# VHH binders against Methanogenesis regulatory histidine kinase FilI (filI), part 14

Target 1, 167 residues: Methanogenesis regulatory histidine kinase FilI (filI), of Methanothrix harundinacea (e5kk10r474to640)
Amino acid sequence: RDRLLSASAAASYSLLVNYDIDQIIIDVLQLLGEAVEADRAYIFENQTVDGEVLMSQRYEWTKGEVEPQINNPVLQSLPYHPDSSTFYEIISRGRPYVGLVKDLPESERAYLAPQGIVSILIVPIFVEDRLWGFIGFDDCHRERFWSNGEISVLQVAAGSIGGAFIR
Short names: E, the ipSAE of ESMFold2; O, the ipSAE of OpenDDE; V2, 0.75 times the mean of E and O plus 0.25 times the DockQ between their complexes.

## First folded at step 7 (VHH; framework vhh_sonelokimab_d1)

Design d2 (from c6 with S57R S105L; at its last look DockQ between E and O 0.02; V2 from the best seeds 0.00; counts 0 for: pae O 11.5 > 2, placed apart)
Fold by ESMFold2, look of step 7:
Structure d2 (fold): chain B 167 residues (1-167), chain A 121 residues (1-121)
Amino acid sequence: as target 1 above (167 residues)
Amino acid sequence: DVQLVESGGGLVQPGGSLRLSCAASGFTFSRYAVGWFRQAPGKEREFIGAISGSGGRTYYAVSEKGRFTISRDNSKNTLYLQMNSLRPEDTAVYYCAASYYWTDLYDYDYWGQGTLVTVSS
């Protein structure tokens, strides 16, 4: 957690100084992803189309030879399916979404298992009190636990990311 | 109707042991992460540890220092907490809880009513 707290502080500072560069966001994802020992870190942005909220992956960092998902068309304009999945309800209330993919509901597994995800953590990003999107972290190798301590630090980082998109 | 019922609490001497049980009904137990929490009077509810659903992976709060063991028997819909080397500061109401999501977050989906463990004299 010392490493994660240091990484979150560094990421937040980089975002605070008004670096308006896509590479800085990817560097932040790498910093956070390495600190939590994830295989992927990514940011999704929400858009409303015909009254439906859709999510699209905008940024990604991957560790080593882990398969990137940034060009996966399934992850663009993807509906949350709130009638059959609780994912939107969870993150729109500010609650992190976590778990072992094999134990998650089928509707959620259908999108996560093909990406090779074993354990997942998603932290919502709010901008002006609305759910702008989320930052996510994948472990593609281990059935691991995502502790409240890790999540709390990453929630601060998510706030800094949201702030950068306002500026 | 979803039910989680703890049992096995009681009075125990310092250094002693207790085994708590949590009987689950009304949901598919094997699909849920289940965990133990405790709350001493005047304190926040404290996470002890949790065991994942079908995979059976365990996670313990750092403060437990290897004194507690969590296990589950999916064929009996039962979660267990073995507590050893009990100390007076372990005195609390112990709760089991269930969620699809294996985590140490305070807000699990389903909660038991608790069982009192008293470690004294």
Scores: ipSAE 0.246, ipTM 0.614, lowest interface PAE 4.1, mean pLDDT 85
Fold by OpenDDE, look of step 7:
Structure d2 (fold): chain B 167 residues (1-167), chain A 121 residues (1-121)
Amino acid sequence: as target 1 above (167 residues)
Amino acid sequence: DVQLVESGGGLVQPGGSLRLSCAASGFTFSRYAVGWFRQAPGKEREFIGAISGSGGRTYYAVSEKGRFTISRDNSKNTLYLQMNSLRPEDTAVYYCAASYYWTDLYDYDYWGQGTLVTVSS
């Protein structure tokens, strides 16, 4: 998809030259979210607390027709284990997490279904070879398939995002 | 110098119990999730379970739930694995590992040398 390629390139450039990381991340989420026609795009950051890895939503863009989740306390300091262990397994190995919410393990559906998510694509973000977090894209209306090409482009974007956090 | 040293392994009869220990040193033990792995001859290393730094949360492999219990004593920098109802298929070298990140699959920062557990009549 040419639009997505252009969006990814623009995002990468913005991340390199802009020092207002918080604002540029939101802009990047919008840019990528629109490019893939997602209803929501977001970034979760991993934090280690008492030897546990917790994920917290830090950034979000919404198309406008869906309810934002940025203020959802359930999505703050959420442990991967044991409920999202499969999810963690996948992204920790650098793989995208793709699927229909209805097909996911019950423990994961418990967090995703209430958000109205039908289709989900997660791409891990690495910083210095450590899983820093992930970028996600939700479709809240339809079942969809993300092509390998789309995923690849978003993986590059995720890499750029990770790189921005070590500047 | 970081060290993880497993102990408590040995020969046990089927149906028996065994308690393994892992003594940690050289790092802030309480800040690390620690876990147990095992590797049987000719098989891949497999995850048994792990416990969070504070000890407040445990995670077990599905296949091991109920028979194995993981605990830790941060005042002693020690990780434990209580194994009950042991079976011949539990024969393996058991390893403890520590990670700043909670994980059963991603790389652990530190590994022990392992202790052999043999379950045989």
Scores: ipSAE 0.000, ipTM 0.242, lowest interface PAE 11.5, mean pLDDT 87
ESMFold2 (binder alone), look of step 7: mean pLDDT 84; pTM 0.864

Design d3 (from c6 with G53W T103I; at its last look DockQ between E and O 0.50; V2 from the best seeds 0.00; counts 0 for: pae E 10.8 > 2)
Fold by OpenDDE, look of step 7:
Order: structure tokens, then sequence, then C-alpha cells
Structure d3 (fold): chain B 167 residues (1-167), chain A 121 residues (1-121)
């Protein structure tokens, strides 16, 4: 946890002082991803197109030999509804989305299982009280349960990320 | 209306066992992780454990591992807590709770009224 706290603090500082947002985001993903020992860390951005909310993966960090998903076209302009409606409801309320993929509803497993995800933690990103997107952490090897403390730290980091996008 | 109703509480002797039930209604039970909490007099509410949506995974507080077992029956919209080797310090009001995708004590959407468990000789 101490490592994660330090990582989060460093990430927040970087986001405040640096204007190269794209590079900083990748650095932040790596920093946080390593701190929580994730295999992948990523950011999805929401966009509204013709009245429908879509999510697109914009940033990704991958550890080691795990297959990157940054170029996966399925993860671009992906609608929340109807298959990920519950997911949307959770994160839109500012709640974390966390669990083992095997235990999630079938509709959500359909998107996560092909990515090789075993354990997942999603933290929503808000910009001026609007759901901007989310930051995610995948473990592709082991079943885990993130602690309240870990989630809280990552929520703070998510807030910092959101703040960076309004500059 | 959403309801979680605990039952099965009562008086039990030290070393005894007790099985609590939590009946859910008013929401899609199978879409919620559900868990157990307890609160002893003069103490803070504490997390006991939780079970995933499908029942495939359980998570327990470190202090409760081995003595308590959580299970669920989605066909009956019911959550269970099997408590073995009960101790006087287990005396508390036991609560069931439901949340979408959180199985820790962070934030649960729905709570029951609680059922009292008293462990005493």
Amino acid sequence: as target 1 above (167 residues)
Amino acid sequence: DVQLVESGGGLVQPGGSLRLSCAASGFTFSRYAVGWFRQAPGKEREFIGAISWSGGSTYYAVSEKGRFTISRDNSKNTLYLQMNSLRPEDTAVYYCAASYYWIDSYDYDYWGQGTLVTVSS
C-alpha cells in the first residue's frame, strides 16, 4: 500500500506540472499498474454519438508478455448498452467495478474473457461531474480481491487524471 | 420495494453452530454480490465476508476464515451464513447487504435490518 500511495502521489504531481498529457498518462498507467501488480492498466474515454454513449480505449500499459489490447478494434466505439448496462450504471454512480471475470454476468464476460482477464478493477473518471471514462487494471493470471485502501488510492488517482483533462 | 430480511439469529452456547439466512426481494438478486456484516454493542460494524454474483467466489475477513461459511441460492434469492465454533465475542447483530460489484466493506447498496446472535453459556 505504501508503494501505491507513493505511486499515486507521483502520478498526481506529474499530471499537474506536465502538459504532454498523452505521455504522462502512459507513465501514470505504468506507475499505477506496477504499484498494484497488474498485467494491464488502461483508460477508456466515453463519447456520445447520436445519443448513444460509447467507450473507447485510448491508453494502455502492458506488463511483460501479456497481449496488448490497444489495437483491438472491438474496444473502440463500444456501446455500453445493452450488454454493459450494469457496468455503466455502477461507474456512472462513481462506484468501482471490481470482481473476478468468471463471476460476472454473461454479457460482461463476453467482452472481458476474450482479453484473458481473470481479475478486474475499474475506477470511473469524472470531469466536472460528468463521467468522462474510466481507468482499469487487469490481472490476467491470478484471482485477487483489491482492498478498500487500494481502491481509495486509485480513486484519488482517477480524480487527478480527470482534472488533467480539463486543463 | 427492496428488502433484505435476516433470520436465524438467537441464543447459542459457546462452541455451538448457527445458520443465518437473508431473504432478498425487490431487486435482481443474482446481479448483486452479497455479504454479511456484524455490529457488537459499542463497537463499529465489521465485515464478515461476501459471495460473488454466481456464488463461485467468496471473500472473508481474515479474522473469520475457517469458522464462517457464506453461500447463496439464487433460485431462492437467499444468502446464508454458516457459523461454527461460536464464541462470546461473536455476539452481535448480523446484517446482510447487497452490492453490484463490490465484495468488501466499501459501499453496499442495500442493507437488512439485522438479526441478533447471542453466544453465552
Scores: ipSAE 0.028, ipTM 0.447, lowest interface PAE 3.0, mean pLDDT 89
Fold by ESMFold2, look of step 7:
Structure d3 (fold): chain B 167 residues (1-167), chain A 121 residues (1-121)
Amino acid sequence: as target 1 above (167 residues)
Amino acid sequence: DVQLVESGGGLVQPGGSLRLSCAASGFTFSRYAVGWFRQAPGKEREFIGAISWSGGSTYYAVSEKGRFTISRDNSKNTLYLQMNSLRPEDTAVYYCAASYYWIDSYDYDYWGQGTLVTVSS
């Protein structure tokens, strides 16, 4: 099936022809989130404060019944803990971060479990070879396996998003 | 000095069973998700399945469910693959692999050298 490929192509095209990311990005998140049957799709942006990299949620799409997290203050200015964090180690090297919340280290579960997340997929977004942030997808109902094909297509989409932030 | 050493391969008649083992050393096995892959002559290496660091979750390639069972024993640093109802198409070199936690289930940090399973035609 080609639904995810079609969604990724449509999202990439929309990002190319529209320069107002704030108006188009929610539609992009919806297209991608629906294509992978996620309950939430979101984008976090990094910021550096006194030499420490912090992440903050900036954009979110939710499937109708799922509780939004866009106004959750715990998800603003959240440190990565780069010396001890497996999350930062993975995504800063350009690799997707994927798994079941129950199988993750306690420090990561503490932020993910209260959001109702059962399965998570995170794809890093790079701008000018720096980790700008990431796009994430939550399944709040199922323990699921994220296929290599799904992850690869979403990595391409993340590149398009990064390109739009340069423009 | 990381090692993953597969054993238990050999020649089996169609319909038979084998139990493969993968002994781990040189790293903290209980912090790693572990999986099985196989590679038939002239084919790409293919994923069979994986098990989470605690053993609480297992994932299988769709075509292998029902015949293969993955398990682990963290007290013995060992991963297992129980294969039943073997067919000639299962002939391959079987590899175990380990990834730090379950976070990246398709990129693996350590690989074994493989054990050959041959199913007679």
Scores: ipSAE 0.005, ipTM 0.329, lowest interface PAE 10.8, mean pLDDT 82
ESMFold2 (binder alone), look of step 7: mean pLDDT 82; pTM 0.838

Design d4 (from c6 with A33T S99D; at its last look DockQ between E and O 0.72; V2 from the best seeds 0.00; counts 0 for: pae E 8.4 > 2)
Fold by ESMFold2, look of step 7:
Structure d4 (fold): chain B 167 residues (1-167), chain A 121 residues (1-121)
Amino acid sequence: as target 1 above (167 residues)
Amino acid sequence: DVQLVESGGGLVQPGGSLRLSCAASGFTFSRYTVGWFRQAPGKEREFIGAISGSGGSTYYAVSEKGRFTISRDNSKNTLYLQMNSLRPEDTAVYYCAADYYWTDSYDYDYWGQGTLVTVSS
């Protein structure tokens, strides 16, 4: 728990004092990813096209030999598919999306399983009460139970990241 | 209409055992994480543990002290809590809860009404 609190504090400070936002976001993903012992950490940004919300991966950190997904074209301009998935409904209301990939609906597994994800945690990022995007963490090896403490600290970190995008 | 109904509570002597059940209806039980919580009068709610939708993964809070076992039978839409070596400190209202995701980090989506367990001579 001390590791998560320390990582969150360091991330918040870095976001306040550094003007090269793209590089500092990658460093923040590394700090948080290492603190929660994740295999991959990433940020998606939303955009609206013709009234439909789409998501695109913008930043990524990976641990060691885990395959990066930053250049995966499937993860650019990807619809949320709210007719067949509850993902948008969950995160747009400010709630984290967490689970074991094997227990998720097939529509969601189709995007997550090919990335080697076993357990996933997604925390929404809001900017001025708008769902700007989300930060996510993958465990590619374990059926991980994400604790209340880990999720709470990461929700605070997501707020700091959202604040940095306002600036 | 979603329902979670606990049963099996009652008065038990110290050292005794009790098995609680939670009958679920109104949702696809096998796709939800289900778990047990308890609340003593005037105290905050305490997480006991959870079991994944498939039943393949279980998690127990540190406070359960290894005396409790969570299981589920997806063919009967039922969650169980086996409680052994009961102590007076286990006296509480026990709740089952269901959530789509594998976590203890926020309020679960669905809650039962609770069943009272009293451990006393």
Scores: ipSAE 0.013, ipTM 0.404, lowest interface PAE 8.4, mean pLDDT 83
Fold by OpenDDE, look of step 7:
Structure d4 (fold): chain B 167 residues (1-167), chain A 121 residues (1-121)
Amino acid sequence: as target 1 above (167 residues)
Amino acid sequence: DVQLVESGGGLVQPGGSLRLSCAASGFTFSRYTVGWFRQAPGKEREFIGAISGSGGSTYYAVSEKGRFTISRDNSKNTLYLQMNSLRPEDTAVYYCAADYYWTDSYDYDYWGQGTLVTVSS
């Protein structure tokens, strides 16, 4: 827990003082990913196209033992509706998306299972009270429970990330 | 309307057992993670455990692991909490909660009114 707190603080600081946002975000993903012992950490950005909200993976870090998904075309311009409508509802309200993939509805498993995800934690990113996207953490090896404490720390980090995009 | 209704609470002696039930209605029960919480007088609400929608996964607070067992019957839209080896410090109002996803204490979507469990000699 202390490691995660330190990582989050370091991440927030990096986001404040550096101008190369793309590289810093990747570094932050690694820092947080390692702190929570995730196999993959990533950021999706929302875009509205013709009135529909789409999500696209923009950044990714992997532990090295897991196949990266950064080049997966399925994860570009992916609509929330209808298959991930509940997911959208949850994160749009500022709530985390947490669970074991095997326990999720089929519509959500359809996107997550092919990625080899066993446990997932997603935290929304807001920019000026608008849902900008989300940061995610995947465990592809083990079933785990994400504690409220861990989630809270990562929510703070997500806030810092969102703040970095308005500078 | 969504409802979670706890039952089975009451007075029990230390070392005794009690089984709580939570009857759910107004939503697709099998799609929700459901869990148990409790709140003692003057204390914060604490997580006991939860079970996934399918019943395939359970999680317990470290402090309660081994004494409490959570199960569900989706055909009856009912959640259960089997409590064994009860202690006076287990005295609390026990709440049933439902959430679409898996968390230990974050904001659940639905909550019951609670049922009082009193452990006393």
Scores: ipSAE 0.022, ipTM 0.420, lowest interface PAE 3.8, mean pLDDT 89
ESMFold2 (binder alone), look of step 7: mean pLDDT 83; pTM 0.845

Design d5 (from c6 with G53T S105Y; at its last look DockQ between E and O 0.86; V2 from the best seeds 0.00; counts 0 for: pae E 5.6 > 2, grease 24.3 > 24.2)
Fold by OpenDDE, look of step 7:
Structure d5 (fold): chain B 167 residues (1-167), chain A 121 residues (1-121)
Amino acid sequence: as target 1 above (167 residues)
Amino acid sequence: DVQLVESGGGLVQPGGSLRLSCAASGFTFSRYAVGWFRQAPGKEREFIGAISTSGGSTYYAVSEKGRFTISRDNSKNTLYLQMNSLRPEDTAVYYCAASYYWTDYYDYDYWGQGTLVTVSS
């Protein structure tokens, strides 16, 4: 946990002082991903098109042993409704999305299982109190438990990321 | 109306065992991960453990691992907590809780009213 705290602090600092947001986001994903020993770390951005909220993967870091998903067209302009409605409701309230993929509803497994995800943690990103998107961490090998302590640290990091996008 | 009702609490001697039950109603129990928490007098609420929706996975707080066992019966909408080798410091009100996802995050969706467990000689 100390490693994660340090990583989160470093990430927050980097986001404050650097202006190349695209590069620094990738660096932050790596930093946090390694700190939590994830196989993938990523950021999705929300966009509203014709009254519908869509999510698109914008950034990704992978450990190297897993297949990157950054070029997966299925993860672009993906609607929350109807298949991920519960997911949307949860993160819209500022809650984390945490679980084992095998235990999730079929509609959610349909998108996560093909990516090889075993354990998932998603933390929403807010910008000026609006749900901007989310940051995610995947473990593609282990059934793991994400503690409230870990989640809390990552929520702070998510807040910093959101703040960076306001500038 | 959603309800979680704990039962099985009471007075037990140190070294003793106790089995708590949590009866759920008013929601689709099998779609929720469920867990146990406890709160001792003057202390913060603490996580004990949780079990996944299907019951295939469990997680325990480090302090409770080996002594406590969590199980569930979705056909009966019931969650269980088997507590062995009880200690005076286990004295607390025990709560069952339900969350859409498997975690010890404090923001569970539903909470029971609790059942008191007292470990004393």
Scores: ipSAE 0.623, ipTM 0.826, lowest interface PAE 0.9, mean pLDDT 92
Fold by ESMFold2, look of step 7:
Structure d5 (fold): chain B 167 residues (1-167), chain A 121 residues (1-121)
Amino acid sequence: as target 1 above (167 residues)
Amino acid sequence: DVQLVESGGGLVQPGGSLRLSCAASGFTFSRYAVGWFRQAPGKEREFIGAISTSGGSTYYAVSEKGRFTISRDNSKNTLYLQMNSLRPEDTAVYYCAASYYWTDYYDYDYWGQGTLVTVSS
């Protein structure tokens, strides 16, 4: 989409020219979330503790009355559970994680359904060939097909975000 | 060893119908979304549509609305494409593909070898 491409380009430029990354990330999430018409946009960061990779939500934008999850303690230091969930396998290989929550394995639904998520799109963020974290988008109201155009544009944005975190 | 094997292709007259099948083996079919793509001579591969793991949700490219129907039978590990009102521009090699997620994203995990559909007199 032209709208998504324009939003991705503006986000990428903002990340390249600004050094206050925390504030610009919030603005970028709003820009992308509005362009894709999501209910939430967010970034999780990974940490490795005692050989286990954990994810923590660091940034969030929400549309209007949608319940924010930024202060949800369940989403801090959360393990990926790779023995019961394929989420880590998918995104660690650079692939988007996309689908309807009702069609996902029960172990993954257990974390997504309580957040009110109906459709989800997650794109990995790599820094120096490591899975640094991910950026995600929720639709909390409708079953939604996430097109390859939307996914591809957001993958480019994730690359720009990863680059900004090096700086 | 993973296999997706399309069948049902062939020569059909304009206005006719054809049903393609895709038999899956070597993986847990019911855990994958599946879709159909096609590639006409001299053109890039294009997405036709996809169906979710349970078969409860389908999505079609706008150009194929109303003429093509995708279905699956998880008990038989089989994906289907019913094509009606065929036109010469539907001539292409048709591929089935399987992906962990339901999307038209081109990076599907498994692909069939294709079956040729020719629409001509």
Scores: ipSAE 0.155, ipTM 0.524, lowest interface PAE 5.8, mean pLDDT 84
ESMFold2 (binder alone), look of step 7: mean pLDDT 83; pTM 0.852
ESMFold2, look of step 9: ipSAE 0.136; ipTM 0.527
ESMFold2 (binder alone), look of step 9: mean pLDDT 83; pTM 0.849
OpenDDE, look of step 9: ipSAE 0.577; ipTM 0.805

## First folded at step 9 (VHH; framework vhh_sonelokimab_d1)

Design e1 (from d5 with S57R; at its last look DockQ between E and O 0.02; V2 from the best seeds 0.00; counts 0 for: pae O 6.7 > 2, placed apart)
Fold by OpenDDE, look of step 9:
Parts: C-alpha cells; sequence; structure tokens
Structure e1 (fold): chain B 167 residues (1-167), chain A 121 residues (1-121)
C-alpha cells in the first residue's frame, strides 16, 4: 500500500510538471501498473460521434510477457451501448468498475476475455465533471480482489490524469 | 409526454414477412438504445433485439438471429423490426422499448403499448 501511495504521488507530480503529456502518461501507467502488480494498464478516451459515446484506447503499458492491445482495432471507437451499457452506467456515475471477467455479462466478456483478462479494475477519468474516459488495470493471470484502499488511491491518480488533460 | 407507438402488426401467413415500426416522441430518441420485445399468450415477455443510439451496433437474442433485423432512423424518431420467415410461434404482441442504459431484459425506461402479430395459415 505504501508503494502504491508513493507511486500515485509520483505520478501526480509528473503530470503537473511535464509538458509532454503523451510521453508521461505511459510512464505513469507503468508506475501505477507496477505498484498494483497489474499486467496491463491503459487509458481509454471517450468521444461523441453522431450523438453516440465511443471509447478508444489511447495509452497502454504492459508487463514484458503480456501481449499489448494498443493496436487492437476492436478497442477503437467502441460503442458503450448496447454491449457495455452496464459498464457505462457505473463509470458515468463516478464509480469504479471492478470484477472478475468470468462474472461479467456475456456482452462485456466478449471483448475482455480475448485479451486474456482475468481480473479488471477501471476507474473513470473526469474532466470538469464530464466523463472523459477511464484508466484500467488488468490482471491476466490471477483472480484478485481490489481493496477499497487501492481503488481510492487510483481514483486520486485518475483525478490527476484528468487534470492533466484539461491543460 | 413520452410515447412509443408500435405499428405494422397484423395477420401474416407462415413464411411471410412483416415490418414493424415504433414511433417515438417526448424524449431525445437518438440518445437512447432501443429494442424490441414480444409476449405470446401465456408466455413471458422475451427479448428480441436492440440497437445502439447511432444504429452502429445491434444485438439479437440467439433464437432470433438471422431472421429478424432491427434498424432505426433517428431523423424520424423511428425504430424498425424486419421479420422474415415468420412462423406460427412468432405470434405475439410486439413491444418497443427505450433505455438510456441498455439491458437485454430489464431497466428500459419507456415502453410501447404493443402491436399484435399473428402468424397463421
Amino acid sequence: as target 1 above (167 residues)
Amino acid sequence: DVQLVESGGGLVQPGGSLRLSCAASGFTFSRYAVGWFRQAPGKEREFIGAISTSGGRTYYAVSEKGRFTISRDNSKNTLYLQMNSLRPEDTAVYYCAASYYWTDYYDYDYWGQGTLVTVSS
């Protein structure tokens, strides 16, 4: 836990002082990902196209042996509705999305399972009270429980990320 | 007032086709996922399929995949259900529904009154 707190603090600082947000985001993802012992850390950005909200993966960090998904076309311009409506409802209310992939609705498993994800934690990113996107952490090896403490720290980090994107 | 009004129902012979429409009013139709349900006499209401806000994605019940097609025209605030190769067991009251957060069965915000489809020789 102390490691995660330190990582979050470092990430927040980096986001404040670094002018190249694209470069620092990957480093932040690595820092946070390693701190929570995730296999993947990533950021999705929301875009509204023709009145529909779509999500696209913009940034990703992976552990060395884990296959990256940054080039997966399925994770670009992906609509929340109808397949991920529950997911959208949760994060749009500022709540974390957490669970085991095997317990999720089939429609959500459809794009998570092929990525080898076993456990997932997603924290929404808000910019000026608007859902901007989300940061996610995947475990591809084990079923895990994400503690409230961990989630809280990552929520703070997500806030810092949101603050960085507004600049 | 929010309204969903189904139309296009009627009597059709087995093997025939029918196109249902659902006209929406009183809410921002384009911001809602919309779908079709049906309820046969003595049976529970069942999900047929749904379509995303932009119409870019559709989801169908496994039993109906390939036979029914759902589409929408947001400029007309209308949802459609194209039904082909109709069978007697397709006889039911067909309902349209709208949801801000789509599910395959629950949590639809608005419902139509339904239109009867009868498939009989």
Scores: ipSAE 0.015, ipTM 0.322, lowest interface PAE 6.7, mean pLDDT 88
Fold by ESMFold2, look of step 9:
Structure e1 (fold): chain B 167 residues (1-167), chain A 121 residues (1-121)
Amino acid sequence: as target 1 above (167 residues)
Amino acid sequence: DVQLVESGGGLVQPGGSLRLSCAASGFTFSRYAVGWFRQAPGKEREFIGAISTSGGRTYYAVSEKGRFTISRDNSKNTLYLQMNSLRPEDTAVYYCAASYYWTDYYDYDYWGQGTLVTVSS
């Protein structure tokens, strides 16, 4: 919709003009999360330890009544488990990860269902052609269909976020 | 190798009905969401609707509400499209497609070759 396009544009501008990246990212997550009507919006950052890629939640916005996950210890230094889960293969190739949690394989449901997630959309963030991490959106109430229009706008926003982390 | 094969296309009169089938092989059909698309001559391909992996949820493009019904039978590896109240504007090549996730995102993983539906008196 017009609101999501406006939120993405405002987020991109804020990322360009502000020097305190950590604070502005939280504000960006709120803008995007509200525009897409999500219950959570968050960013994970990848790190490599002993040749293994791990993901850690760095930033989160929640809609007022939804339980935050920012202090959930299982979401820090979490391996992708590429031998038992397709998640890494999908996002490392630049593709969105989208679906109903109930329809996902058990290896993926095991991390998503305890967070109360019903529907999920994840968009990868690349920095200098490397998978830096991802931005995600949770719907904790509805089995929602994530449209191509929503995904496309959020892919542009993820690119802006990646650009900000180069700095 | 993956195969999606549409069938059931043909000539139908305005106001008529037609049922398309899509037979899947070479992949685990029950792990994929599946959808229908169409492309009229001279126009871009458009999304009709999609059904979740279990078949429990369907989503339809607004333009097709109430006239088309998508269903699947995972035991037969088959996707269906029931089309009612057909109009000349529905003339197109109809494609089935499979995606690991339920979405109208056009980056579907597998595509059929299409079946032609012609609506004319």
Scores: ipSAE 0.113, ipTM 0.549, lowest interface PAE 6.5, mean pLDDT 85
ESMFold2 (binder alone), look of step 9: mean pLDDT 84; pTM 0.857

